# VH-VL binders against ABC transporter G family member 3 (ABCG3), part 16

Target 1, 243 residues: ABC transporter G family member 3 (ABCG3), of Arabidopsis thaliana (Mouse-ear cress) (q9zuu9r114to356)
Amino acid sequence: IAWKDLTVTMKGKRKYSDKVVKSSNGYAFPGTMTVIMGPAKSGKSTLLRALAGRLPPSAKMYGEVFVNGSKSHMPYGSYGFVERETQLIGSLTVREFLYYSALLQLPGFLFQKRSVVEDAIQAMSLSDYANKLIGGHCYMKGLRSGERRRVSIARELVMRPHILFIDEPLYHLDSVSALLMMVTLKKLASMGCTLVFTIYQSSTEVFGLFDRICLLSNGNTLFFGETLACLQHFSNAGFPCPI
Below, E stands for the ipSAE of ESMFold2; O stands for the ipSAE of OpenDDE; V2 stands for 0.75 times the mean of E and O plus 0.25 times the DockQ between their complexes.

## First folded at step 14 (VH-VL; framework fv_tiragolumab)

Design p3 (from m1 with heavy chain S57E D58G; at its last look DockQ between E and O 0.45; V2 from the best seeds 0.00; counts 0 for: pae E 12.1 > 2)
Fold by OpenDDE, look of step 14:
Structure p3 (fold): chain C 243 residues (1-243), chain A 127 residues (1-127), chain B 113 residues (1-113)
Amino acid sequence: as target 1 above (243 residues)
Amino acid sequence: EVQLQQSGPGLVKPSQTLSLTCAISGDSVSSNSAAWNWIRQSPSRGLEWLGNTYYREGWYNDYAVSVKGRITINPDTSKNQFSLQLNSVTPEDTAVFYCARESYTDFWSDTYSFDYWGQGTLVTVSS
Amino acid sequence: DIVMTQSPDSLAVSLGERATINCKSSQSVLYSSNNKNYLAWYQQKPGQPPNLLIYWASTRESGVPDRFSGSGSGTDFTLTISSLQAEDVAVYYCQQYYSDPFTFGPGTKVEIK
């Protein structure tokens, strides 16, 4: 996936005058992790949505998004998008939840669907939780935030997307859970899934797992490139990398 | 190489139980990458999928509605085989029965249909 | 259930000539997400089980001669034998694996003219 001169404006009153993303450029190679990093209201979520073709009707996008060299034609189901907050069915086990999703959305024999579900469970490191109730506010023994997030990702993964967009996968996760999430996603990327996700901030350890970083501030792209190059870029400028 | 070898009687009386066995070589009945199916063929009904058994973090069976309630497919891990039992047979159940493997490769490559078959067993239901 | 149909019921073709078999599904077996057709073709010779020839509508199984090809998408599919050989005398079946239960076509008998 690649984007060129991507600008997103939000509708204000009768005009699209508020630029949320300003002329952003970047790309993500297959099987890699690209992170869009920035503070709150930096435009990172908007950029992610723009790349995924998930902008709200109140938004207008300028520029171009390319997938495999073609202008913005991702077939339905070829990509996944995981919202920051997703609804899960607390009364179901992880396996059941994913299985129902597979039944509704996937073709093939039941064996195939079950196989995909199990692979998704494994890919998201949910094997130990496969038979656990997802839970929720009414369930005392529900999954923790990290597991819930991984279940949300697994749900999209059941569709076997080649590109997976994830908005704030580390949202409300402690440092340990965050690292586990990134390690899990790194493995997923190594399996051939292209990952593009947003984060507010990360630890040094988590940062080191990214292949590329798009640093946003107030809609502007301050940096895009390899993660290691980011450190060098800011170091050369006399600034510490905003990790 | 995967091979499926069928065995069982070729003659069954009406209302009795048809029983067949399919022995697997070159693969495991408990393989996570395979489902083990029974399919029958008759001039009147053509090729008809009957059901399967497979292991995916647990044993599962899928059965065709047409034979549901009469059919049982069981794995035998000790012998690396799986069986077919069809109860209350009628002359309409007369057919050549095949065991077949359905493969699952991996998460991204998906699969194709039945790649290995048994030799077939003609089962005649007659008094 | 997805109903599979084939045409013709039987086909007599001279050696070295092209044989064409058609298959239709009552519902589309094309999955939009991966753009794959969940359709297979089988060859069955007398006294033998069906042998997988083609899967995903157009992908040849390992060991299958190049003269066999599959085409089509959605609900209409074709198996083509570019140059019929003596060993190709058989009944050919299409099969969908888009949804359970798996269903087969009635078969097309290919003979030498």
Scores: ipSAE 0.846, ipTM 0.929, lowest interface PAE 0.5, mean pLDDT 93
Fold by ESMFold2, look of step 14:
Structure p3 (fold): chain C 243 residues (1-243), chain A 127 residues (1-127), chain B 113 residues (1-113)
Amino acid sequence: as target 1 above (243 residues)
Amino acid sequence: EVQLQQSGPGLVKPSQTLSLTCAISGDSVSSNSAAWNWIRQSPSRGLEWLGNTYYREGWYNDYAVSVKGRITINPDTSKNQFSLQLNSVTPEDTAVFYCARESYTDFWSDTYSFDYWGQGTLVTVSS
Amino acid sequence: DIVMTQSPDSLAVSLGERATINCKSSQSVLYSSNNKNYLAWYQQKPGQPPNLLIYWASTRESGVPDRFSGSGSGTDFTLTISSLQAEDVAVYYCQQYYSDPFTFGPGTKVEIK
């Protein structure tokens, strides 16, 4: 996937609107982790949605998005999008939830549906939780936030996407769970899934796992390039990486 | 390289149970990249898929509707093999039976269909 | 069940000539999400098990000679042997692995005339 001169505006009551993303450029290579970093309201979630073709009707996109050299249109079902908050069904086990998701979304493929579910469980390191109830939020018996987040990602893996867009995969995770999530996502990328996700803040250990970084501030792209180049760029200017 | 070696009797009486075994070398019956299948071939039905067994944090089976209720496919991890049991056989079950590996791509488990086959076992159902 | 048919039932082709085998499925075997046709071709020689030649309609299995090629999409598929060799005398089967149960075509016998 690549984007060039990508600008997103939000429709106002009088048809005037602020630019939320301002002339962004970038790309993601197959099988890599590309992160969009920035503070709240930097435009990172809007950029992610623009790349995925998931902008709300109140937004207008200008510029170009290319997928494998083709302009802006991904093949139907070729990508997954994981929302910041995902509704899970607490009365189901992890395996049941993923299987019913596959049954509703995938045609045919009975053997594939079962295999896809098991592969998604293994890919997200959910094997020990597969037969456990998902449960509710923090007051109910069930999975904790880290496991629940991994289930939400695994649900999208059932669609067998080659590109996975994740809005804040570390949302509401403690530092240990956040590190484990990023290690899991790095392994997923190494197995051939292209990851593009947003992140508010990064530790040094997590930062080292990213392949490419797009730094946003106030809709502007401050840096785009490989993670090592990002570190060198800000070190050469006499400042540590601004995470 | 993966090899599948079949064994079992070639003659079974009607109403008895057909039992065959497929020994695996070069792979594991519990591999997360494979499923282990039985397929039969007869002049009246041609090639006919019967069912499988595979491991994904537990053992699973899929059986063809035409034989569901009569068929059982069991793994044996200690011997690295899997078996076929077909109950209440009739002369219409006479066929060459093959075991076959169904291979999957690593992450997305997109199957290549049946890439390795056993040598085949002719099973005749006759009094 | 997806019914697979093949034509012709038998084919005699001169050595070195092109052999063409057709396969038709009663339903599409194209999965739109990955744009792949879940169709395979097998070669079976007398006294031997089937041998996988082609998967995903057109992808040649490792070790299969370049003279074998597959084409088609959806419901209509073709196996082509560009220059028939003596060792290619066999029965050829198409097979769908799109949905349960996996089903095979009735076979096409290929002989040298």
Scores: ipSAE 0.000, ipTM 0.509, lowest interface PAE 12.1, mean pLDDT 79
ESMFold2 (binder alone), look of step 14: mean pLDDT 92; pTM 0.939

Design p4 (from m3 with heavy chain T111Q; at its last look DockQ between E and O 0.85; V2 from the best seeds 0.00; counts 0 for: pae E 3.3 > 2)
Fold by ESMFold2, look of step 14:
Structure p4 (fold): chain C 243 residues (1-243), chain A 127 residues (1-127), chain B 113 residues (1-113)
Amino acid sequence: as target 1 above (243 residues)
Amino acid sequence: EVQLQQSGPGLVKPSQTLSLTCAISGDSVSSNSAAWNWIRQSPSRGLEWLGNTYYRSDWYNDYAVSVKGRITINPDTSKNQFSLQLNSVTPEDTAVFYCARESYPDFWSGQYSFDYWGQGTLVTVSS
Amino acid sequence: DIVMTQSPDSLAVSLGERATINCKSSQSVLYSSNNKNYLAWYQQKPGQPPNLLIYWASTRESGVPDRFSGSGSGTDFTLTISSLQAEDVAVYYCQQYYSDPFTFGPGTKVEIK
């Protein structure tokens, strides 16, 4: 079980052939974290969706996406995709929300489904929140942004994805919550899940946790490679790292 | 290696309660990677799953629909065993009863099935 | 409920010869997301409890001799004993664990001819 090399190009649907992602090349190794980094409108979310096979009908993709060295579309349920803003059911507890997701999505005995839910809770550091109502804007008592984000990711984990795509895992998180999220994701990757996610920018501490970086600007890939190579690349050019 | 040792009476009168226990060695009844099941076998029904008990952050039971109103399965962590109580038995409940371990090895590899079984206890329901 | 059937009901095989047991489920037990068949095979010798032989349709439990092999996918499965030994005289059951309730086949009795 290995997958490597993922290259994509994308062309926007318009009468003048607008390109949102321009001739991007990259790859993610199993059990690693690969980050697509860039400012707003850099094409990072579009690239993420192209890799996951989740482009809207109005978009066209050119180029190739490979999984385990072969051209194949990933089966439904073999990967997870976490949207930037996810609809949660505020009237359920965290455990209930995840359990109903497992009940709908998975085969197997109820013990096995409950075990997957409890493992997802533990993996996303949600043990203290498991019996609390999710709540939110429509409910007075609710989870904070960090916990809600972790619940969104945990829901995708119940399908046991081999690869997990996450759009902006640090969205609306303070620096402490962002660090916890990244440490949690690094641990998840070390257990065998391949992670690909987008990020607007990072602190120095969280930057060191990334295995590989894909820098985008205006649809162009400015850099792809290991984290240390990114720092050396910009240092050699005489510019500070834009991260 | 995991071993399951059953005990309990082999003769029960109709309308009474059948009670069996299963002692575990080589594993824990509170293991978060296993569920502890009761299965019976008769010539008319073959092998039939009855229910389980297991621990995942809390204790849970699942019971077969066919016996759901009559069955109780309880863990005993101090003795590392689990029990079967089947109420209001009839001669149709005559069978060899087995306890069995159901494994859950890890999140990514998925789940096994029943890998360790007790020796079996023939329970006859007769006046 | 997923109904499991087996064929033949019984068979007699000469020592050292191949024995083949078939199992069919009323619904697919293949989960496409992980490409695994949720099917197990058990051996039950007279007066003894069942013992697990095969899970995931083809994966041998530890300590099971390599003369036992499982194959098939979806709804049709086979258990093969490549060279029957005297200790293999038993009833063999298939079992699905794809959906609740789990169900067993009626069994196939294997004897030496």
Scores: ipSAE 0.372, ipTM 0.670, lowest interface PAE 3.3, mean pLDDT 80
Fold by OpenDDE, look of step 14:
Structure p4 (fold): chain C 243 residues (1-243), chain A 127 residues (1-127), chain B 113 residues (1-113)
Amino acid sequence: as target 1 above (243 residues)
Amino acid sequence: EVQLQQSGPGLVKPSQTLSLTCAISGDSVSSNSAAWNWIRQSPSRGLEWLGNTYYRSDWYNDYAVSVKGRITINPDTSKNQFSLQLNSVTPEDTAVFYCARESYPDFWSGQYSFDYWGQGTLVTVSS
Amino acid sequence: DIVMTQSPDSLAVSLGERATINCKSSQSVLYSSNNKNYLAWYQQKPGQPPNLLIYWASTRESGVPDRFSGSGSGTDFTLTISSLQAEDVAVYYCQQYYSDPFTFGPGTKVEIK
């Protein structure tokens, strides 16, 4: 996926300008992790949505998004999108929840659907939780936030997307859970899934797992490139790395 | 190389139970990448899928509606084989029965169809 | 159930000539998300089980000669033998695996003219 001069405007989002994303350029290679990083209201979520073709009707997008070198919208099912907050069915086990998703959306016989579900469970390191009730938001009643997030990602993964967009995968995660999530996603990328996700901030360890970084501030792209190049870029400019 | 070897009687009386076994070599009956199927072939009904058994964190069976209630497919991990049991047979059940492997190579490639077959067993239902 | 049909019922072709077999499904077996057709072709010789030739409508199984090719999408599919060989005399079946139960076509008998 690649984007060129991507500009997104939304009415009422900013006091002086409706531009939420301003002329952003970047790309994500297959099987890699590209992070859109920035502070709150930097436009990172909007950029992610723009790339995924998930902008609200009130938004206007300018510029171009390329998928496999073509100016085309990604067909339904070819990509996954995980919202920051997703609703899960607490009364179901992780496996049941994913299985329902497979039944509703995938072709093939039951064996194939079950296989996909199991692979998704494994890919998201949910094997120990496969038979656990998802439950509510209470730690005592169900899965923790980290596991819940992984279940949300697994749900999208059942569709076998080549590109997976994730808005704030580390939202409300502690340092350990955050690292685990990134390690899990890194493995997923190594299996051929292209990952593009947004992050507010990260630890040094997590930062090192990214292949490329798109740094946003107030809609402007301050940097796009390889992770190591980011460090050098800011170092050379006399600024600390904004991790 | 995967090989499927069938065994069982070729003659069954009406109302009795048809029993066949398929021995697997080169793969495991409990493989996470395969389902083990039974298919029959007759001039009147052509090729007809009957059912399968497979292991994905648990054992599962899928059966065709046409034989559901009469069919049982069981794995035997100790012998690395799976069996077919069809109860209350009638002359209409006369056919060549095949065991076959359905492959699931990986998450991204998705499903194959039936890539390996047994040699087939003619089962005649007759008094 | 998805019903599979084939045409012709039988086909006589001279050695070295092209053989074309058609298969139709009562419903589309194309999955829009991955643009794959859940269709397979089998060759069955007398006294033998079916042998997988093509899957995903157009992908040859390992070991299958290049003269065999599959084409089509949605509900209409074709198996082509570009140059019929003596060993190609058999009955050919299409099969869908898009939805349960698996269903097969009635078969097309290919003979040498």
Scores: ipSAE 0.820, ipTM 0.912, lowest interface PAE 0.5, mean pLDDT 93
ESMFold2 (binder alone), look of step 14: mean pLDDT 91; pTM 0.933

Design p5 (from m3 with heavy chain F107W W108F; at its last look DockQ between E and O 0.74; V2 from the best seeds 0.00; counts 0 for: pae E 3.3 > 2)
Fold by OpenDDE, look of step 14:
Structure p5 (fold): chain C 243 residues (1-243), chain A 127 residues (1-127), chain B 113 residues (1-113)
Amino acid sequence: as target 1 above (243 residues)
Amino acid sequence: EVQLQQSGPGLVKPSQTLSLTCAISGDSVSSNSAAWNWIRQSPSRGLEWLGNTYYRSDWYNDYAVSVKGRITINPDTSKNQFSLQLNSVTPEDTAVFYCARESYPDWFSGTYSFDYWGQGTLVTVSS
Amino acid sequence: DIVMTQSPDSLAVSLGERATINCKSSQSVLYSSNNKNYLAWYQQKPGQPPNLLIYWASTRESGVPDRFSGSGSGTDFTLTISSLQAEDVAVYYCQQYYSDPFTFGPGTKVEIK
C-alpha cells in the first residue's frame, strides 16, 4: 500500500482548520509493520481511516492511495480494520465468537471455517483462551484488556486479510501486554500480513519492532521512513526521536 | 507421498451396516491441515459427498444431509486410519465408495478440494 | 445445495484436437473477497478414483500437463484440453467447494474420435 499527497479535511474537528491530514506520503510493504505515531489529535487515526477507505461521509480526501501499484479502492474483505473500541459478545467463548464470524462471512464447508478460526486463534496467541468466556469489562473471570484486544484483531483475521489496519492496538494496555501484542503482531506480519496501525507512544522495546514509522503532528508528517532512520533523522536535527 | 488404502466387505445385506476403513500413509488422521472424507459414486447419483472427520483442537464430523442419522465416520489415531459406518443400507446405497483427503495448505489459500483418493471399494447391497 | 451441470454428456475428439467441457453452477462460486472461484476439475479413468486436475477454477494441480487448462468465473466454467492425447480418455467432473455440501457435476465422457 502507498499513499501520495494525501490530504483529509473534516468539518468541525479543528478550531482554525478543517484539514486534519496535510499532504501525507508513505507506503507499507507486504509483510511489514508500519506505525503511524503522533499525539492526540495529530490526525493519525484519520490517516489510518483514509488508507483503509473508512473515512466518515463528512470527510473529504485528496491525493491517491495505491494498492499493489494500482489506484484502487480496497474491495470489501481484502483488508481488515480494527477499531480502537470494539464490541465483543461476552457470553461466548473466544472460539465460538470467532466461529460465528466465520460462519457468517466465509465460504466453504465447516472444515474451512473451523480451520481459519483456529489459525486466527493461534496467530493472536489466544490458544489458552480459546475456550474461555470473553466476558464483560467488569467480569473478573473474563478476558483482560489485552486479550480482548487480541480477540478483536482475531475477528478481523478470520477474513484472511492481506492488509490489517489497527487503530491503537496498545490502547489501555500495560507495558507487558503492549510488548506481547507487538510481538504477536510482528509474527503475524512475518506470515505475510501487512500491518498498519496507530499508536500514541511506545517503549523503546516496542519501537524497535516497527519496520517503518510515520510521525504525525497537527496533521503534518514530520517523518516517514525506516525505524532506525527515524532516530538518525531527529538526532541529526538535534532532537530526540519522539518515541 | 500420501496414500489412502481402503478395506472392507464388498457385499452387504439390506438393513445391515456397511463398514469400510481407510488407512492413511504419508499424513496423519489428526493433521491440522487435512480433513478426511468419504465419497460414493453410482450411476444413478453420480459422485456424492457423504461426510468427513478432522481434528482442529478437537474432533469434528460433518455429514451430508442425505445420509445423516445413518452415517458415522470415526478416526483411529492409533492406526492412523478412519472408518465409515452406514447403517440400514438399501440397494440404493450400492456404490463405489472412496476415501479422500481434503487439504488445507495454508491460512490464505484455504482448502482446494480433494487431492488424494483411495482406490475405491464397490459395495453392493443385495439379498 | 449448489447444483452442478456439465455439457456435453459425451465428447468425441480426434487425437491432437481441442476438447472443451463446460460446467455450470446453480449459484456463483466466486468469493468476492479473494476473487477466487471455488471450483475443481477431476479426471477419472475406468477403475480408478477421480484425479484432481484443476482447483480454484484455473490452477493446475502438480504434475498435470500443460494441455489441461481451466477457465471461467462465477457460474460458468470450462475445462480445455488443447491437444487431446490417447491417455486423456476419461470422464471429467467439475466440483464446487464453495458451499456445503460439496457437489459434483454429472461428468463428461471424453473419447477419441
Scores: ipSAE 0.822, ipTM 0.916, lowest interface PAE 0.5, mean pLDDT 93
Fold by ESMFold2, look of step 14:
Formats: C-alpha cells, structure tokens, sequence
Structure p5 (fold): chain C 243 residues (1-243), chain A 127 residues (1-127), chain B 113 residues (1-113)
C-alpha cells in the first residue's frame, strides 16, 4: 500500500490548518510492519482509517491511496481492521468465537474453516486459552486484556487478510503484554501479512521490531522511513528520537 | 502418491446397517492437511456428499443433513483407514459409494476439493 | 445450497475437434479476498471413480493433459477439450467447494461422433 499527498478534513472546514491529516506520504511493503506513531490528536487514527477506506461520512479525503501500484479500491474483505475496542462474546470459548466467525464469512467446507481457526489460534499464541470462555470483564473467570486483544486480532486473521490495520494494538496493555503482542505481530508479518498500525509510544525493545515508522504531530508527517533511519535522522539533528 | 482402497459387502438387506472401509496409503488418516470423505452416486440423485472425518487438534465429523442421525464415520489410526456406517438402509440408499480425500494445501487458498478417490463399491439394498 | 447446472446434457464431438462444456452455479463461487473461484471439474469414465481435472476453475491437476482447460468466473464456467481424443470419452462434472454442502453438477456425457 502507498499514499501520496493524502489530506483529510472535516466537512465545512477548508483551511489547511483545520485539516486532520495534512499532505501525508508513505508506503508499506508486503509482509512488513509499518507503524503510525504520534501523540493524541496527531491524526494517526484518521490516517489509518483513510488508508483502509473507513473514514466516516463527515470526513473528506484528498490525495491518492495505491494498492500494488494501482489506485484501485481495496476489495471488501481483502483487508482486516481491528478497532481499539472490539466486542467479544463472553459466553463462547476462544475457539468457538473464532469458529463461528469463520462459519459466517469464509468459503469452503467446515474442515477448511476449522483449519483456518486453528492456524489463527497458533499465530496469536492462544493455544493455552483456546478452550477457555472469553468471559466478562476483568476479575472474573475469563480472559485478561492482553488475551482479549489477541483474540480480537485473531478474529480478523480468520478472514485471511493480505493487509491488517490495527488501531492501538498496545492499548491498555502493561509493558510485558505489550512486548509479547509486538513480538507476535512481528512473527505474523514475517509469515506474509502486511501490518499497518498506530501506537502512542514505544519502549526501546518494541521500537526495534518496527520495519518502518510514520511519525505524526498535529496532522503533519515529521518523519517517514526505516526504523534505523529514524534513529539516525534525530541523532544527526542532535535530538533523541521522539518516540 | 496417495491411494484409497475400499472394502465391504455389496449387498445389504433393508433396515440393516451398511458398512464400508477405506484404507489409505501415501498419507495419514490423522493428517492436519486432509479430511476423509464419503460420497455416493446413484442414477436418481447423482453425486452426493455424505460426510467426513478429520483431525485438527481433535477429531471431528461433518455429516450431510439428508443422512444425519443414520451415519457414522470413524477413523482407525492403527490401520490407517476410515469407515462408513449407514443405519436403517432402504432401497433408496442403493448407490456406488466412494471414499475421497479433501486437502487443505495452504493457509490462504484452502482445499483442492476431492483430489483422490477410492475405486468405488456398489452397494445394493434389497431383500 | 448452491445448485450446479451443466449444459449440454450430452454432446458428440469428432476426434480432434473442440468439446465445450458449460457449468453454472446458482450463486457466485468467487471469493474476493483471494480472487479465486472455488470450482472443480471431474472426469468419470465408465466403471471408474471421478478423477479431478481442474481446480480453482482453471488450474490443471498434476498429470492432466494440456488439452483440458477451464475458464470462467463468478457463476459461469467452461471446460474445454481443445482436441478430443478417444480416451476422453467420459462424463464430466463440475463441483463447487465455496460453501457447504459441496455440490456437483448433473454431468455432461461426451462421446465420439
């Protein structure tokens, strides 16, 4: 996926300074992990949604989004989008939840659908939780935040997306759970899934896992490039990397 | 090379149980990449899928609605084969029965459909 | 259930001539995520089981001669035998594997004229 001169504004506001995303450029290579990073109100979630074609009706997009060099709309169902908060069904086990998702949406026999579910469970390191009830909120018999987040991502993996967009995969995770999540996502990318996601901030350990970084502030792209180039860019300017 | 060899009686009396076996060579009945199916063929109904058995972390069966409640398909890992039992048969169940492999070749594409078939067994249901 | 139909029910073709068999599904068998058609073609000679010829609508199974080709997308599919040989006398079936239950077409009998 690539984007060029991508600008997003809300209807009724036409000044450049009023734009949520301002002339952003970037790309993600197949099978890599590309991160949109920035503080709250930086436009990172809006950029993510613009790339996925999921902007609300109240927003206008200008500029171009390319998939495999073409301006084509991404086919419905060819990509996954994981919201910051995802509804899960607590009365189901992890395996049941994923299986019913596959049953409703995938082609093929039940054998194929079960095979995809088992592969998604393995990919998200959910094997030990597969037969556990998803359950209610914390402090009950059920999954904790990190496990619930992995289930949310696994559900989108069942659809076999070529590109997976994730809004804040580390949201509400402690540092150990966050590191595990990013290691898991890095493995997933190496298997061929293209990942584009947003984060607020990153530890040194997590930062080393990213292939490319898009830094946003107030709708502006401060940097886009490889992770090592990001470190060198800010080091050469006499500033630590702002991530 | 995968080969499926069927065995079992060709004549069954009404209301009794039809029982067939399919022996597998060149693959395993417990393969994570395959499901093991029974399909029948009659002049009146044509080709009709009946059900399967397969292993993915546990053993599963799927059965066609038309025969559900009468059909059982079991694996036998020690002999590398799988069986069909169809209870309470009627002359309407007279058909050539085939076993067939359904494969799951890779994460994104799914099955090749039925790539290997047994030789077929004509089962006649009559007094 | 996805209903599969075939046309013609039977055809006679001279040796070395082109044979064309059509198959239609009641619903699309194209999956947009992978852009693949979940359709297979089988050949069944008298007294033998069906043999897989084509999967994904157009991909030949290993060992299948180049004269067999599949085409089409969505709901309409064609099996073509570019130069009919004596050993190609058989009944040909299309089959969808897009949704359970998998279903087969009624068959098309190909004979030498």
Amino acid sequence: as target 1 above (243 residues)
Amino acid sequence: EVQLQQSGPGLVKPSQTLSLTCAISGDSVSSNSAAWNWIRQSPSRGLEWLGNTYYRSDWYNDYAVSVKGRITINPDTSKNQFSLQLNSVTPEDTAVFYCARESYPDWFSGTYSFDYWGQGTLVTVSS
Amino acid sequence: DIVMTQSPDSLAVSLGERATINCKSSQSVLYSSNNKNYLAWYQQKPGQPPNLLIYWASTRESGVPDRFSGSGSGTDFTLTISSLQAEDVAVYYCQQYYSDPFTFGPGTKVEIK
Scores: ipSAE 0.392, ipTM 0.711, lowest interface PAE 3.3, mean pLDDT 81
ESMFold2 (binder alone), look of step 14: mean pLDDT 91; pTM 0.935

